VHH binders against Chlorophyllide a oxygenase, chloroplastic (CAO). Designs and how they scored, part 12

Target 1, 101 residues: Chlorophyllide a oxygenase, chloroplastic (CAO), of Arabidopsis thaliana (Mouse-ear cress) (q9mba1r221to321)
Amino acid sequence: WYPVAFTADLKHDTMVPIECFEQPWVIFRGEDGKPGCVRNTCAHRACPLDLGTVNEGRIQCPYHGWEYSTDGECKKMPSTKLLKVKIKSLPCLEQEGMIWI
Short names: E, the ipSAE of ESMFold2; O, the ipSAE of OpenDDE; V2, 0.75 times the mean of E and O plus 0.25 times the DockQ between their complexes.

## First folded at step 11 (VHH; framework vhh_brivekimig_d4)

Design q1 (from n2 with E31S K65E; at its last look DockQ between E and O 0.85; V2 from the best seeds 0.00; counts 0 for: pae E 6.9 > 2)
Fold by OpenDDE, look of step 11:
Structure q1 (fold): chain B 101 residues (1-101), chain A 119 residues (1-119)
Amino acid sequence: as target 1 above (101 residues)
Amino acid sequence: EVQLVESGGGVVQPGGSLRLSCAASGFTFSSYAMSWVRQAPGKGPEWVSSISWQGSYTLYADSVEGRFTISRDNSKNTLYLQMNSLRPEDTALYYCAKDTYTPGSYDYSSQGTLVTVSS
């Protein structure tokens, strides 16, 4: 575990993009308020997800509106039937004013 | 059936400007990212630009970055391409396309609008 962001920077409607393992990731709060960390790349067209918004604990891709939960599971596909799609996620926890992965 | 109708093409001098429009119908326009693709004489199709479903995110080919601006009006089901500082190499038939699930593929079958840049 190592700290990657401050708790204060992670609001319910904000995202914190980070680089980890030479890959882009994004941290956001889920519906339960707990932080999650998923790949910062939409499974649809590889759009950076941190360019989008956080909607009720899910991050929404700005390109086509695909939404992902903190476990990386796609929960919404506005323009098509929902398919079983999941992006990579990392264990994430909040402790001592910091977000850790 | 998806229908896309491009307009705004014409003949301009190098350094000139044009604004293309694409009228969309037959699908929920506001639910799809849209793209511009062009095909120059004797060449294959070339991606030009894309815009997200709500217009908050845009992408450009390196060849047009800084010169072209893609935009959309979802209330009018219309896609736009503002082309500034036009160059002879921008000469092509320009098509608008609905983005598909498959990356790099586009849904379009229109006739396009011709842009000719020549002195």
Scores: ipSAE 0.279, ipTM 0.673, lowest interface PAE 1.2, mean pLDDT 92
Fold by ESMFold2, look of step 11:
Structure q1 (fold): chain B 101 residues (1-101), chain A 119 residues (1-119)
Amino acid sequence: as target 1 above (101 residues)
Amino acid sequence: EVQLVESGGGVVQPGGSLRLSCAASGFTFSSYAMSWVRQAPGKGPEWVSSISWQGSYTLYADSVEGRFTISRDNSKNTLYLQMNSLRPEDTALYYCAKDTYTPGSYDYSSQGTLVTVSS
């Protein structure tokens, strides 16, 4: 387990971009308030997700508005039929005032 | 079907400015990112700039960074490219393109608008 962020830095509608394991990741809270860690790269056009928003526990890519849950599954694709798409996620734990992956 | 109609091209002197427009129809314009692509005579297509579906994220090729500005008006279904400090190397046929949900694919206009930068 690696500590990558402080609990106080991760609010309900914010995200914390990190670089770990030589790849970009982003941490955000799901609907249940638990943190999740996903690749900071939208599956559609590789747009960095940290340029988007977090709403109701899903991170929304700013390019075409694809939304991902904390497990990396794409839950919404505005204006199109939802395709089965998942981005890579890491296990994520909140303990001792920190967030761990 | 998707229709993209470019306009605003013409002949300008080096250092001049031109604003291209792209009128879109046949799809929900506000749901798609858009791009400008150009093609000089006898060359392959070159990506110029892209803008996100709501306009909050823009990206430019190195060759035009700082000189060109992409924008959009979703209420008018129109994409724009403001081109400043034009150089002879910018001479090309300019196309707007709808980004698709398929990676690496674009829907292109059939027409384009010609920009010629000549002394």
Scores: ipSAE 0.013, ipTM 0.360, lowest interface PAE 6.9, mean pLDDT 76
ESMFold2 (binder alone), look of step 11: mean pLDDT 81; pTM 0.809

Design q2 (from n2 with E31R; at its last look DockQ between E and O 0.05; V2 from the best seeds 0.00; counts 0 for: pae E 6.7 > 2, placed apart)
Fold by ESMFold2, look of step 11:
Structure q2 (fold): chain B 101 residues (1-101), chain A 119 residues (1-119)
Amino acid sequence: as target 1 above (101 residues)
Amino acid sequence: EVQLVESGGGVVQPGGSLRLSCAASGFTFSRYAMSWVRQAPGKGPEWVSSISWQGSYTLYADSVKGRFTISRDNSKNTLYLQMNSLRPEDTALYYCAKDTYTPGSYDYSSQGTLVTVSS
C-alpha cells in the first residue's frame, strides 16, 4: 500500500490527481463517502478526468459529461445511451488520516 | 440536418492574425464537443483543435499550440478559432466539425473557409 493523500484534503466534491505506477490516477469520494482511485483518462477521448467535476459520488469528464463511479464503471453518458465502458481502478483505503492505494 | 458554415478566411502575411467562425444549425450545439480540421493543398486532413461541450476543456495540435485559440459561444451556436502568428504552413482549407458519439466520427461541412498565409 502507498500513502498518496491526506483524508482532510479529500472532500465530497474534490479530486486529488496523482501519478503512481507510471500512470495518471485520480482519487475522489463515492456515494458512500469512501475514497476510490481510477485512471485519470476518460474512455471517450482520453480527457483528463481531474479537469471535470464530482457529482453525486461520480467523476464527470468535461468533454461530453461521461460519469464514472469509484470502481471505474461508466454510469452516465448524458447525450447517448449508456454503453458498457469501464476504466481501470485501484483498490483504495482510508486509514490513519491518509488515503492509500 | 446538421449544417456547419465557416467564415473568416482570407489572405494574410506571415505573422498575421485571422479569426474563423463556424455557425452551427440542425442540432443542439451545446451538447457536442467541436473541432477544427484543416486540409493543406495536396495533403490529407489534419486535426487542429477541439473544445468540450461547455468550453472548459481545449486541445491543440502541437503545431498550433500557443498560436491558436479555440472558443465557443453556446448562446449563439458559434465556434471560433483565433489564429495568431500565422505561418505559411498554416495555409489550408479550414473546416469546423461536430464531434459525434460514435468513436472516430465527425460531421463536416463540405465547403470550409480558405486561409492563405503568403509573403
Scores: ipSAE 0.014, ipTM 0.383, lowest interface PAE 6.7, mean pLDDT 77
Fold by OpenDDE, look of step 11:
Structure q2 (fold): chain B 101 residues (1-101), chain A 119 residues (1-119)
Amino acid sequence: as target 1 above (101 residues)
Amino acid sequence: EVQLVESGGGVVQPGGSLRLSCAASGFTFSRYAMSWVRQAPGKGPEWVSSISWQGSYTLYADSVKGRFTISRDNSKNTLYLQMNSLRPEDTALYYCAKDTYTPGSYDYSSQGTLVTVSS
């Protein structure tokens, strides 16, 4: 486990973009309030997700509104039928004032 | 391209002090947390300290807590590490890292700055 973000920076409506394993990731809080870490790239058109918003524990892509949960699963596709789409995610935990992956 | 250049290392006696600097470029420095990591001879990389993007929050490894102070000047795109009460076990190459450090993801383009603590 490695610290990657400060708990204080991770509010329910905020995202923390990070670079780990030479890839872009984004940390946000899920519906249950627990932190999650997913690839910072929308599966649709590769838009950075940290440019969007956090809506009720899901991050929303500002391009076409696709929403992802903390496990990387796409939960909403506004313009199409919802398909089984998932982006990469990393195990994430919160302790000692830090978010760890 | 992200560039990080460490400086300020040197040789000091136990109990001495050093101040490390990290000049950052190639990204918006003020938007990212920054960290210091070190690698001692014959050991793997060790996380030392982290600071939030605005500098409001800091965290330290237990091994350096109370002795080291991390800070930053976003107007100068510079990260600092004030090291006091240095010990021989602090001897290492010190690196700064964007966001946080993971051993498998470190940008080895940076050469680090060597800190040697010996009598």
Scores: ipSAE 0.017, ipTM 0.324, lowest interface PAE 5.7, mean pLDDT 88
ESMFold2 (binder alone), look of step 11: mean pLDDT 81; pTM 0.816

Design q3 (from n2 with L59E K65E; at its last look DockQ between E and O 0.06; V2 from the best seeds 0.00; counts 0 for: pae E 7.8 > 2, placed apart)
Fold by OpenDDE, look of step 11:
Structure q3 (fold): chain B 101 residues (1-101), chain A 119 residues (1-119)
Amino acid sequence: as target 1 above (101 residues)
Amino acid sequence: EVQLVESGGGVVQPGGSLRLSCAASGFTFSEYAMSWVRQAPGKGPEWVSSISWQGSYTEYADSVEGRFTISRDNSKNTLYLQMNSLRPEDTALYYCAKDTYTPGSYDYSSQGTLVTVSS
């Protein structure tokens, strides 16, 4: 486990982009308030997801509005049929004022 | 600099097939969604198909859905378009386009490859 962000920086409506394992990731809080870590790249058009918003525990891509939960599963595809799409996620926990992955 | 080179165009009869290729360079191909657009004589550009950066998601214009298949090989920096059941109205210059992160906008400043469907 590695500390990658402060709990104080991870509010319900904020995201914390990080680089880990030479890949871009983004940390945000899910609907249950627990932190999650997913690839900072939308499965659709590879737009950085940290450029978007956190909506009810899901991060929304500003490009086409695709939304992802903390497990990386796409939960919303505006203007299209929802298909089973998932981006990579990392185990994430909150402890001692820090977010760990 | 971004470079996209299309190939595979030609003359075919209605009902025929062609496979287009696009060789990409000058950018990290695997990090961008790619698209095909076409321009028929006297008409404006028309979006044909798109594919996500990992290839796990594809989109098609209604006019080509079920007939065309977009694919990519990130190890070869190559985009493909398999065109089956070609129709005269498919006649156009076909361009490979890199995603610009602007909806409805495509970077297709290349020469394109000509597809002519005629009996």
Scores: ipSAE 0.572, ipTM 0.820, lowest interface PAE 0.7, mean pLDDT 94
Fold by ESMFold2, look of step 11:
Structure q3 (fold): chain B 101 residues (1-101), chain A 119 residues (1-119)
Amino acid sequence: as target 1 above (101 residues)
Amino acid sequence: EVQLVESGGGVVQPGGSLRLSCAASGFTFSEYAMSWVRQAPGKGPEWVSSISWQGSYTEYADSVEGRFTISRDNSKNTLYLQMNSLRPEDTALYYCAKDTYTPGSYDYSSQGTLVTVSS
């Protein structure tokens, strides 16, 4: 387990981009308020997700509006029928004032 | 059926300006990213610029950055390209392209609009 962010820095509508394991990741809070860590790359066009927004616990890519939950599942594809798409996620927990992966 | 119709091309002198328009129909325009692509005589297609579905993210080829501005008006189903400081090497047939949900797949117009920069 690695500490990567302070609990106080992760608010409901913010993202904490990090670089770990030689890959880009982004941390944000889900609808239940718990943190999650997903690959910082939208599955559609590889757009960095941290350029988008977080609303109601989903991170939205700015390119076509694909939305991902904290476990990496794509929950919305505004332009098409929802396909079964998932981006990589890491285990993520909040303890002792820190976010760990 | 997806239809994309470009307009606004013409002949201009170096240093001049043109504004291209792309009228879209047959799909929900506001749900898709859009791009401009150009093809000069005797050359392959060259990507020029892209704009995200709501207009918050734009990207340009190095050859046009600082001179061209992509924009969109989702209430009019129209994509634009403002072209300033035109150079002879910008001479090309310009197409708008609609992205799809399939990576690497685009819907293109059938005709394009010709831009000629010459004295």
Scores: ipSAE 0.013, ipTM 0.323, lowest interface PAE 7.8, mean pLDDT 76
ESMFold2 (binder alone), look of step 11: mean pLDDT 81; pTM 0.806

Design q4 (at its last look DockQ between E and O 0.42; V2 from the best seeds 0.00; counts 0 for: pae E 11.7 > 2, unsure alone 63.6 < 65, grease 29.6 > 24.2, SAP .701 > .668)
Fold by ESMFold2, look of step 11:
Parts: C-alpha cells; structure tokens; sequence
Structure q4 (fold): chain B 101 residues (1-101), chain A 122 residues (1-122)
C-alpha cells in the first residue's frame, strides 16, 4: 500500500490528482463518502478528469459531461445512450488519517 | 441526417498555411466534441486533433502540436483547423468527425464525409 493523500485534503466536492505507478490518477469521494481512485483520463477523449467537478459522488469530465463512479464505471453520458464504459480504478482505502492505494 | 462538409484544402508549399472548415448539420453541434482525422494515400486514418463541446479543451497528436490549432464556432455550427508550417508528410485527405463515445475496442469517430484534400509539395 502507498500513502498518496491526507484525509483532510479530500472533501466530498474535491478531488486529488496524483501520479503513481507512472500513470496519472485522481482520488475523490463516492456517494457513500468512501474514497476511490480512478485513471485521471476520461475514456472519451483523454481529458484529465481533475479539470472537471465532483457532484454527488461522481466525477464529471468537462469534455462531454461523462460521469464516473469511484469504481470507474461511466454512469452518465449526456449526449448519447449510456454505453458500458469503465476506466481503470485502483483499490483505495482511508486509514490512519491518510488515503492509500 | 448528420452531415459534415469540409472545405479549405488545396496545394501549398512546405512551410505554408491553410485553414480548413467543417460545416455541420443534422445534430446539435454544441453537444458534441469534434475531431479532425486525416488519411494519407495508402495509409490508415490518423487522428489529428480534438476539441471539447464548449471549446475550452483541445488535444493534438504529437506530430502536429505547435503547428495546428483546432477551434469551433457553435453559433455557426462550424469546426476549424488552422494548419501552419505545413510539411510534405501532412499531405492527406482531411475530414472532420463527430465524437460520440469511447469503448473497450478503442476510439470511435462518427464520420461520414468526403473530406478535403491537402497537398504539400514544392
């Protein structure tokens, strides 16, 4: 396990971009308040997700408004029928004041 | 019926510039990201550039970064590609594409157009 953020830095409406395992990731809290870690790249057009917003436990890409849950599953596609799309996620836990992946 | 019509191609000397246009109709242009894709003779399609639905985020292939600029005007349903410092390897048929989704088989571009030919030669 690798510590990558402090619990105090991760609120329900914020996200923490990190670089780990030589790839870009972003950490945000899901609807249940638990942290998740997903690739910091929207599946649609490679837009960094940390440029978007977190609303109701989903991170929204600014490119087309695709929304992802903490497991990386795309939950909303504003301009098209929802397709089964998932971005890579990592196991993520909150322990001892830190976020670990 | 989705329709994309490209224009602005032609023959240009190395180091020259061209601006391509893509007129869109048959869909709500402002709700979609748009891309330019090119195809050189005897080669497969190559992604060139993309722009977000509101125009605030742009992406470029490494081969064109610093030379090409993508833009859009949502009030005119028009996509643009400004091409500067053109090189012979930029010679290709250029067409615009409506981005719709990315899935497990890779990128999909929804394009159905004739394109506009750019030829860079002395």
Amino acid sequence: as target 1 above (101 residues)
Amino acid sequence: EVQLVESGGGVVQPGGSLRLSCAASGFTFSEYAMSWVRQAPGKGPEWVSSISWQGSYTLYADSVKGRFTISRDNSKNTLYLQMNSLRPEDTALYYCAKDTYYDSSGYYFDYSSQGTLVTVSS
Scores: ipSAE 0.000, ipTM 0.199, lowest interface PAE 11.7, mean pLDDT 73
Fold by OpenDDE, look of step 11:
Structure q4 (fold): chain B 101 residues (1-101), chain A 122 residues (1-122)
Amino acid sequence: as target 1 above (101 residues)
Amino acid sequence: EVQLVESGGGVVQPGGSLRLSCAASGFTFSEYAMSWVRQAPGKGPEWVSSISWQGSYTLYADSVKGRFTISRDNSKNTLYLQMNSLRPEDTALYYCAKDTYYDSSGYYFDYSSQGTLVTVSS
């Protein structure tokens, strides 16, 4: 475990993009308020997810509106049937004023 | 039925500007990313630019980056392409395309228009 972001920077409607293990990741708070960390790349067309919004604990890709939960599972695909899609996620926890992965 | 009607094409001198418009109907415009594609004489179709469903995310081909700007007005169901610093190689028939969900077979556009002709010539 190592700290990657400040708790103060992670609000319910904000995202914190980070680079870890030479890969892009994004941190956001889930529906339960707990931080999650997923790949900062939409499974659809590789759009950076941090460019989008956080909607009720899910991050929404700005390109086509796909939404992902903190476990990386796609929960919503606008204007189409929801398919079984998942992006990579990392364990994430919050303590001592920091977000850790 | 999806309908896309382009307009704004014409003849301009090198270095000139044009603004293309695309009127969309037959689908919920605000729920779909949109793209511009062009086809020059004797060449195959070339992707030009794409814009996200809400307009916050844009992409450009290297050949037009810095010169073209894609935008949209969802309240008017209209897609735009501002073309500045036009070059002879920009001469082409420009199509508005509805972005489709891509599967294992690749990336696709929905075409339902005749395009608008842009001619850049001295």
Scores: ipSAE 0.671, ipTM 0.864, lowest interface PAE 0.6, mean pLDDT 92
ESMFold2 (binder alone), look of step 11: mean pLDDT 78; pTM 0.796

Design q5 (from n2 with S35N; at its last look DockQ between E and O 0.72; V2 from the best seeds 0.00; counts 0 for: pae E 6.2 > 2)
Fold by OpenDDE, look of step 11:
Order: C-alpha cells, then structure tokens, then sequence
Structure q5 (fold): chain B 101 residues (1-101), chain A 119 residues (1-119)
C-alpha cells in the first residue's frame, strides 16, 4: 500500500489525479463515500476523467458525459444506450488521514 | 431531423480573423459534443476542432492550435469557431458536425460556410 493523497483533499465533489505504475489514475469518492481509484482515461475516447466532475459518487467524462463508478464500471452514457463498459480500477482505502492504493 | 446551419465565412487577408457560427436544431444540442471540419479545394475533409457537450473540454488539430478557438452556447444551440491569424492554407469550406459517439464519424446536415484567406 502506498499513500497517494490526503483525505482532506478528497471531498465528495473533488478528484485527485495521480500517476502510479507509470499510468494515470484518478481518485474520487463513491456514492458510499469511500475512495476509489480508476484509470484516468475514459474508455470512449481516452479523455482524462479528472477534467470532468464527480456526480453522486461517479466521475463524469467532460467530453461525452460517460460516468464511471469507483469499480470502473460505466454507469451512464448520455444520448445513447448504455453498453457494458469498464475501465481499470485499483484497490483503494482511506486510513490515518491518507488515501492508499 | 438534425439541422446544422453554418455562417460567418468570408474573404479575409492573411493574419485576419473570422468567427464562424453554427445554428443547431432537431436534436438535444447540449447532449452532444460538436465538431468543426473543413474541406479545402482538392483535398479531403480535415478535422479542425471538437468541443465537449458542456463545453469544458476542447480539442484542436495541430494545424490550428493556438489560432482557433471552439466554443458553444447551449442556451442558444449554437457552436462557434473563432479563427485568428488566418493563413492561406486555412481556405476551405467549414462544416459544423454533430458527434456520433464513433470516432471520425459525424452528422453533416449543412452545406458549410466558405472561408477564403488570400492577399
């Protein structure tokens, strides 16, 4: 486990982009308030997700509005039928004022 | 039916500026990313710029980066392209294109607006 962010920096409506294992990731809080870590790249057109918003525990891609949960599953695709899509996720926990992955 | 009507084209000298507009109708404009594509004489279509559905994310072709600015007003169902420092190679018919969620695929429903850059 590696500390990658401060709990104080991870609000319900904020994201913390990080680089880990030479890949871009983004940390945000899910609907249950627990932190999640997913690839910082939308499955649709590789848009950085940290440029978007956190909506009710899901991160929304600013390009087309695709939303992902903390497990990486796509939960919403505006103006199209929802397809089964998932991006990579990492185990994430919050402890002692830090976010760990 | 998707309708896109471009305007703002014209003749300008090198270094000049133009602002293109695209009036959209027939679909929920605010739910779609939008694009500008151009076609120069004797050439195929060339992607110019894209803007996200809410306008917070933009992309540009290298050929226009730093000179062109794409924007949108969802309340007016209008897409814009501010073109500065225009060059002769920017001469083309410019199309407004609705995103189709497929890379490289767009809905073209208009005849475009002609931009001519010449001294």
Amino acid sequence: as target 1 above (101 residues)
Amino acid sequence: EVQLVESGGGVVQPGGSLRLSCAASGFTFSEYAMNWVRQAPGKGPEWVSSISWQGSYTLYADSVKGRFTISRDNSKNTLYLQMNSLRPEDTALYYCAKDTYTPGSYDYSSQGTLVTVSS
Scores: ipSAE 0.806, ipTM 0.900, lowest interface PAE 0.5, mean pLDDT 95
Fold by ESMFold2, look of step 11:
Structure q5 (fold): chain B 101 residues (1-101), chain A 119 residues (1-119)
Amino acid sequence: as target 1 above (101 residues)
Amino acid sequence: EVQLVESGGGVVQPGGSLRLSCAASGFTFSEYAMNWVRQAPGKGPEWVSSISWQGSYTLYADSVKGRFTISRDNSKNTLYLQMNSLRPEDTALYYCAKDTYTPGSYDYSSQGTLVTVSS
């Protein structure tokens, strides 16, 4: 487990982009308030997700508005029918005032 | 039916500028990212630039960075490409392309607008 962010810095509508394991990741809170860590790359056109927004516990890519839950599953595709698409996620927990992956 | 109509091409001297336009209809323009693609004589298609659905995120091919600017006006359903400091190697047929939900795929116009950069 690696400590990658402070609990106080991760609010319901914020994101913490990190670089770990030679890959870009982003930390955000799900609808239940628990942190999650997903690849910072939208599956559609590889757009960095940290350039988007967090809405109701889902991170929304700014390119076409695809929304991902904390487990990496794409939950909404505004311009098309929802396809089964998932981006990589990492185990993530909140402990000792820190977020760990 | 998706329709994309390019305009604004022409003949221009090196170092000159042109602004291309793409009028869109048959789909909700503001819900899609848009792209410019070009094809030089005797060569395959080359991606030039992309812009996100609301215009907040743009991407450029290395060959055009700093010279070309992509923009859009969602109230007019129109995509633009401002091309400055044009070079002879920018000579190509320019197409606008609607992004799709299928990775690696775009909807293309079949018409395009020709840009010729020559002394």
Scores: ipSAE 0.017, ipTM 0.363, lowest interface PAE 6.5, mean pLDDT 78
ESMFold2 (binder alone), look of step 11: mean pLDDT 82; pTM 0.818
ESMFold2, look of step 12: ipSAE 0.016; ipTM 0.380
ESMFold2 (binder alone), look of step 12: mean pLDDT 82; pTM 0.815
OpenDDE, look of step 12: ipSAE 0.789; ipTM 0.897

Design q6 (from n2 with T102H Y108S; at its last look DockQ between E and O 0.04; V2 from the best seeds 0.00; counts 0 for: pae O 9.0 > 2, placed apart)
Fold by OpenDDE, look of step 11:
Structure q6 (fold): chain B 101 residues (1-101), chain A 119 residues (1-119)
Amino acid sequence: as target 1 above (101 residues)
Amino acid sequence: EVQLVESGGGVVQPGGSLRLSCAASGFTFSEYAMSWVRQAPGKGPEWVSSISWQGSYTLYADSVKGRFTISRDNSKNTLYLQMNSLRPEDTALYYCAKDTYHPGSYDSSSQGTLVTVSS
């Protein structure tokens, strides 16, 4: 485990984008309030997810509204039938004022 | 099959230095981030350091920051850990791991290399 963000920067409606090992990731709080970390790239058209919003514990892509949970699973596809789609995720925890992955 | 072989461990006095090496095979080494993890007697695995696939980024646990330096030579498929100013609490079995972010995800097939810091 290593720290990547401050707890204070991670509100229920905010995202923290990070670069980890030359890969883009984004941290946000899930429905249960716990932090999650997923690739900062939408599976649909590769749009950065940190440009969107956090809606009820899911991050929503601003391009087409696809939503992802903290485990990387796509939970909503507004313009199409929901398919089984998943982006990469990392275990994430909050401790001592820091977010760790 | 992924193979990671650690070496360079030994017994040193506090304040001493060691340089660990990890020889990698069975995968395209240059395409993967690498990490060092250690396990002290009676303790669980602890993340030590990580380095990106081309070495552009390095990360360190607070416990070793400023004392340890991770590096890699992709032409030799080798990962390194320079350990300076060693402390008794650095005593542990050291493992290298492929593309890992957490202590528990290291390759269990690795033998590790033992580092003992004692006066």
Scores: ipSAE 0.011, ipTM 0.282, lowest interface PAE 9.0, mean pLDDT 89
Fold by ESMFold2, look of step 11:
Structure q6 (fold): chain B 101 residues (1-101), chain A 119 residues (1-119)
Amino acid sequence: as target 1 above (101 residues)
Amino acid sequence: EVQLVESGGGVVQPGGSLRLSCAASGFTFSEYAMSWVRQAPGKGPEWVSSISWQGSYTLYADSVKGRFTISRDNSKNTLYLQMNSLRPEDTALYYCAKDTYHPGSYDSSSQGTLVTVSS
């Protein structure tokens, strides 16, 4: 486990981009308020997700508005029927005032 | 039926500028990312630039970065490409495309607009 962010920095509508394991990741809170860590790369055009927004526990890519839950599953594709797409996620734990992956 | 109508092409000297327009109809323009693609004589299609559905994120091929600017006006259903510092290698048929999940895919019924850069 690696400490990557402070609990106080991760609010309901914010995200924390990090680089770990030689890959870009982004931390955000899901609908249940628990933190999640997903690859900071949208499946559509490799757009960095940290340029987007967090909507109701899902991170929205700014390119075509694809939304991902904390487990990396794509939940919304505004301009097409939802396809089964998933981006990589990591286990994420909140303890001792810190977020761990 | 998706319809895309390109305009603004022409003949220009090296170092010159052109602004291309793409008028869109037959789909909800503001819900789609859009792209410009070009095809030079005797060559395959080459992706040039893309813009996100709200205009906040843009992408460029390395060959045009710093010289071309993509933009959109969702109130007019129009996509633009500002081309500055044009070079002879920019000579091509330029067409716009509704960006889809599949890279390189597009839905168009247009002829494109020809850009010729010649001394």
Scores: ipSAE 0.015, ipTM 0.351, lowest interface PAE 6.5, mean pLDDT 77
ESMFold2 (binder alone), look of step 11: mean pLDDT 81; pTM 0.816

## First folded at step 12 (VHH; framework vhh_brivekimig_d4)

Design t1 (from q5 with N35E Y106W; at its last look DockQ between E and O 0.74; V2 from the best seeds 0.00; counts 0 for: pae E 7.3 > 2)
Fold by ESMFold2, look of step 12:
Structure t1 (fold): chain B 101 residues (1-101), chain A 119 residues (1-119)
Amino acid sequence: as target 1 above (101 residues)
Amino acid sequence: EVQLVESGGGVVQPGGSLRLSCAASGFTFSEYAMEWVRQAPGKGPEWVSSISWQGSYTLYADSVKGRFTISRDNSKNTLYLQMNSLRPEDTALYYCAKDTYTPGSWDYSSQGTLVTVSS
């Protein structure tokens, strides 16, 4: 396990971008309030997800508004029928005032 | 049916400026990212610039960074390209395109607008 962020830095509507395992990731809180870690790259046009927003426990890409849950599943595609799309995610837990992957 | 109609092309001297417009119809413009693509005579198509559905994220090809500015007015269903400091190598037929949300797929206009930068 690697400590990558402080609990105090991860609010309900914020994101913590990190680089780990030589890849970009982003940490955000899901609808249950637990942290999740997903690839910081939208599946559609590879836009960095940390440039977007967190909406109701889902991270929204700023390019076309695709939304991903903390497990990486795409939950919303505003202008199309929802397709089966998932981005990579990592196990993520919150302990000792820190967030670990 | 998606319809994209470009205008604003013409002949300018090097160093000059032009503003291209793309009027969109047949789809909900504010729900799609848009881009400009150009094709010089005898050459393959070249991506120029992209803009996100609400205008908050823009991308440019290295060859045009700092000279071209993409923008959109979602209330008028219109995409723009402000081209400054034009060079002879910018001479091309310019097309606007609508994102299809399928990776690698775009809807292009059939006509384009011709930009000629005279030496």
Scores: ipSAE 0.014, ipTM 0.334, lowest interface PAE 7.3, mean pLDDT 77
Fold by OpenDDE, look of step 12:
Structure t1 (fold): chain B 101 residues (1-101), chain A 119 residues (1-119)
Amino acid sequence: as target 1 above (101 residues)
Amino acid sequence: EVQLVESGGGVVQPGGSLRLSCAASGFTFSEYAMEWVRQAPGKGPEWVSSISWQGSYTLYADSVKGRFTISRDNSKNTLYLQMNSLRPEDTALYYCAKDTYTPGSWDYSSQGTLVTVSS
């Protein structure tokens, strides 16, 4: 575990993009308010997710509107039937005023 | 029935500008990313630009970056392509296309609008 962001910087509607293990990740708060960390790349067209928005605990890709939960599971596909799609996620916790992965 | 009707093409001199429009109907326009593709004489279709469903994210082919601007008005179900600093190599039929789930796949009209850049 190592700290990657301050708790104060992670609001319910904000994201913190980070690079970890030479890969892009993004941190955001889930529906339960707990931080999550997922790949900063949409499974559809590889769009950076941090360019989008956080909507009710899901990160939404700005390209086609695909939404992902903190576990990386896609929960919404606006222009198609929802398929079982999941992007990578990392364990994430909040402690001592910091977000850790 | 999905309908895409392009307009705004014409003949311009090099360095000139044109603004293309695409009127969309038959589907929920605001739920789909849209694209412009073009086909030059004797060449295959070429992707030009893409715009996200809400318009906040745009992509361009290297050949048109800095010269073309894609935009949309979801309230009017219309897609636009502002083309500046046009070059002879931009001469082509330009098609409006509805983005699909599959990358590189498009639903587009059969007519297009002709852009001719010539001195």
Scores: ipSAE 0.759, ipTM 0.889, lowest interface PAE 0.6, mean pLDDT 94
ESMFold2 (binder alone), look of step 12: mean pLDDT 81; pTM 0.812

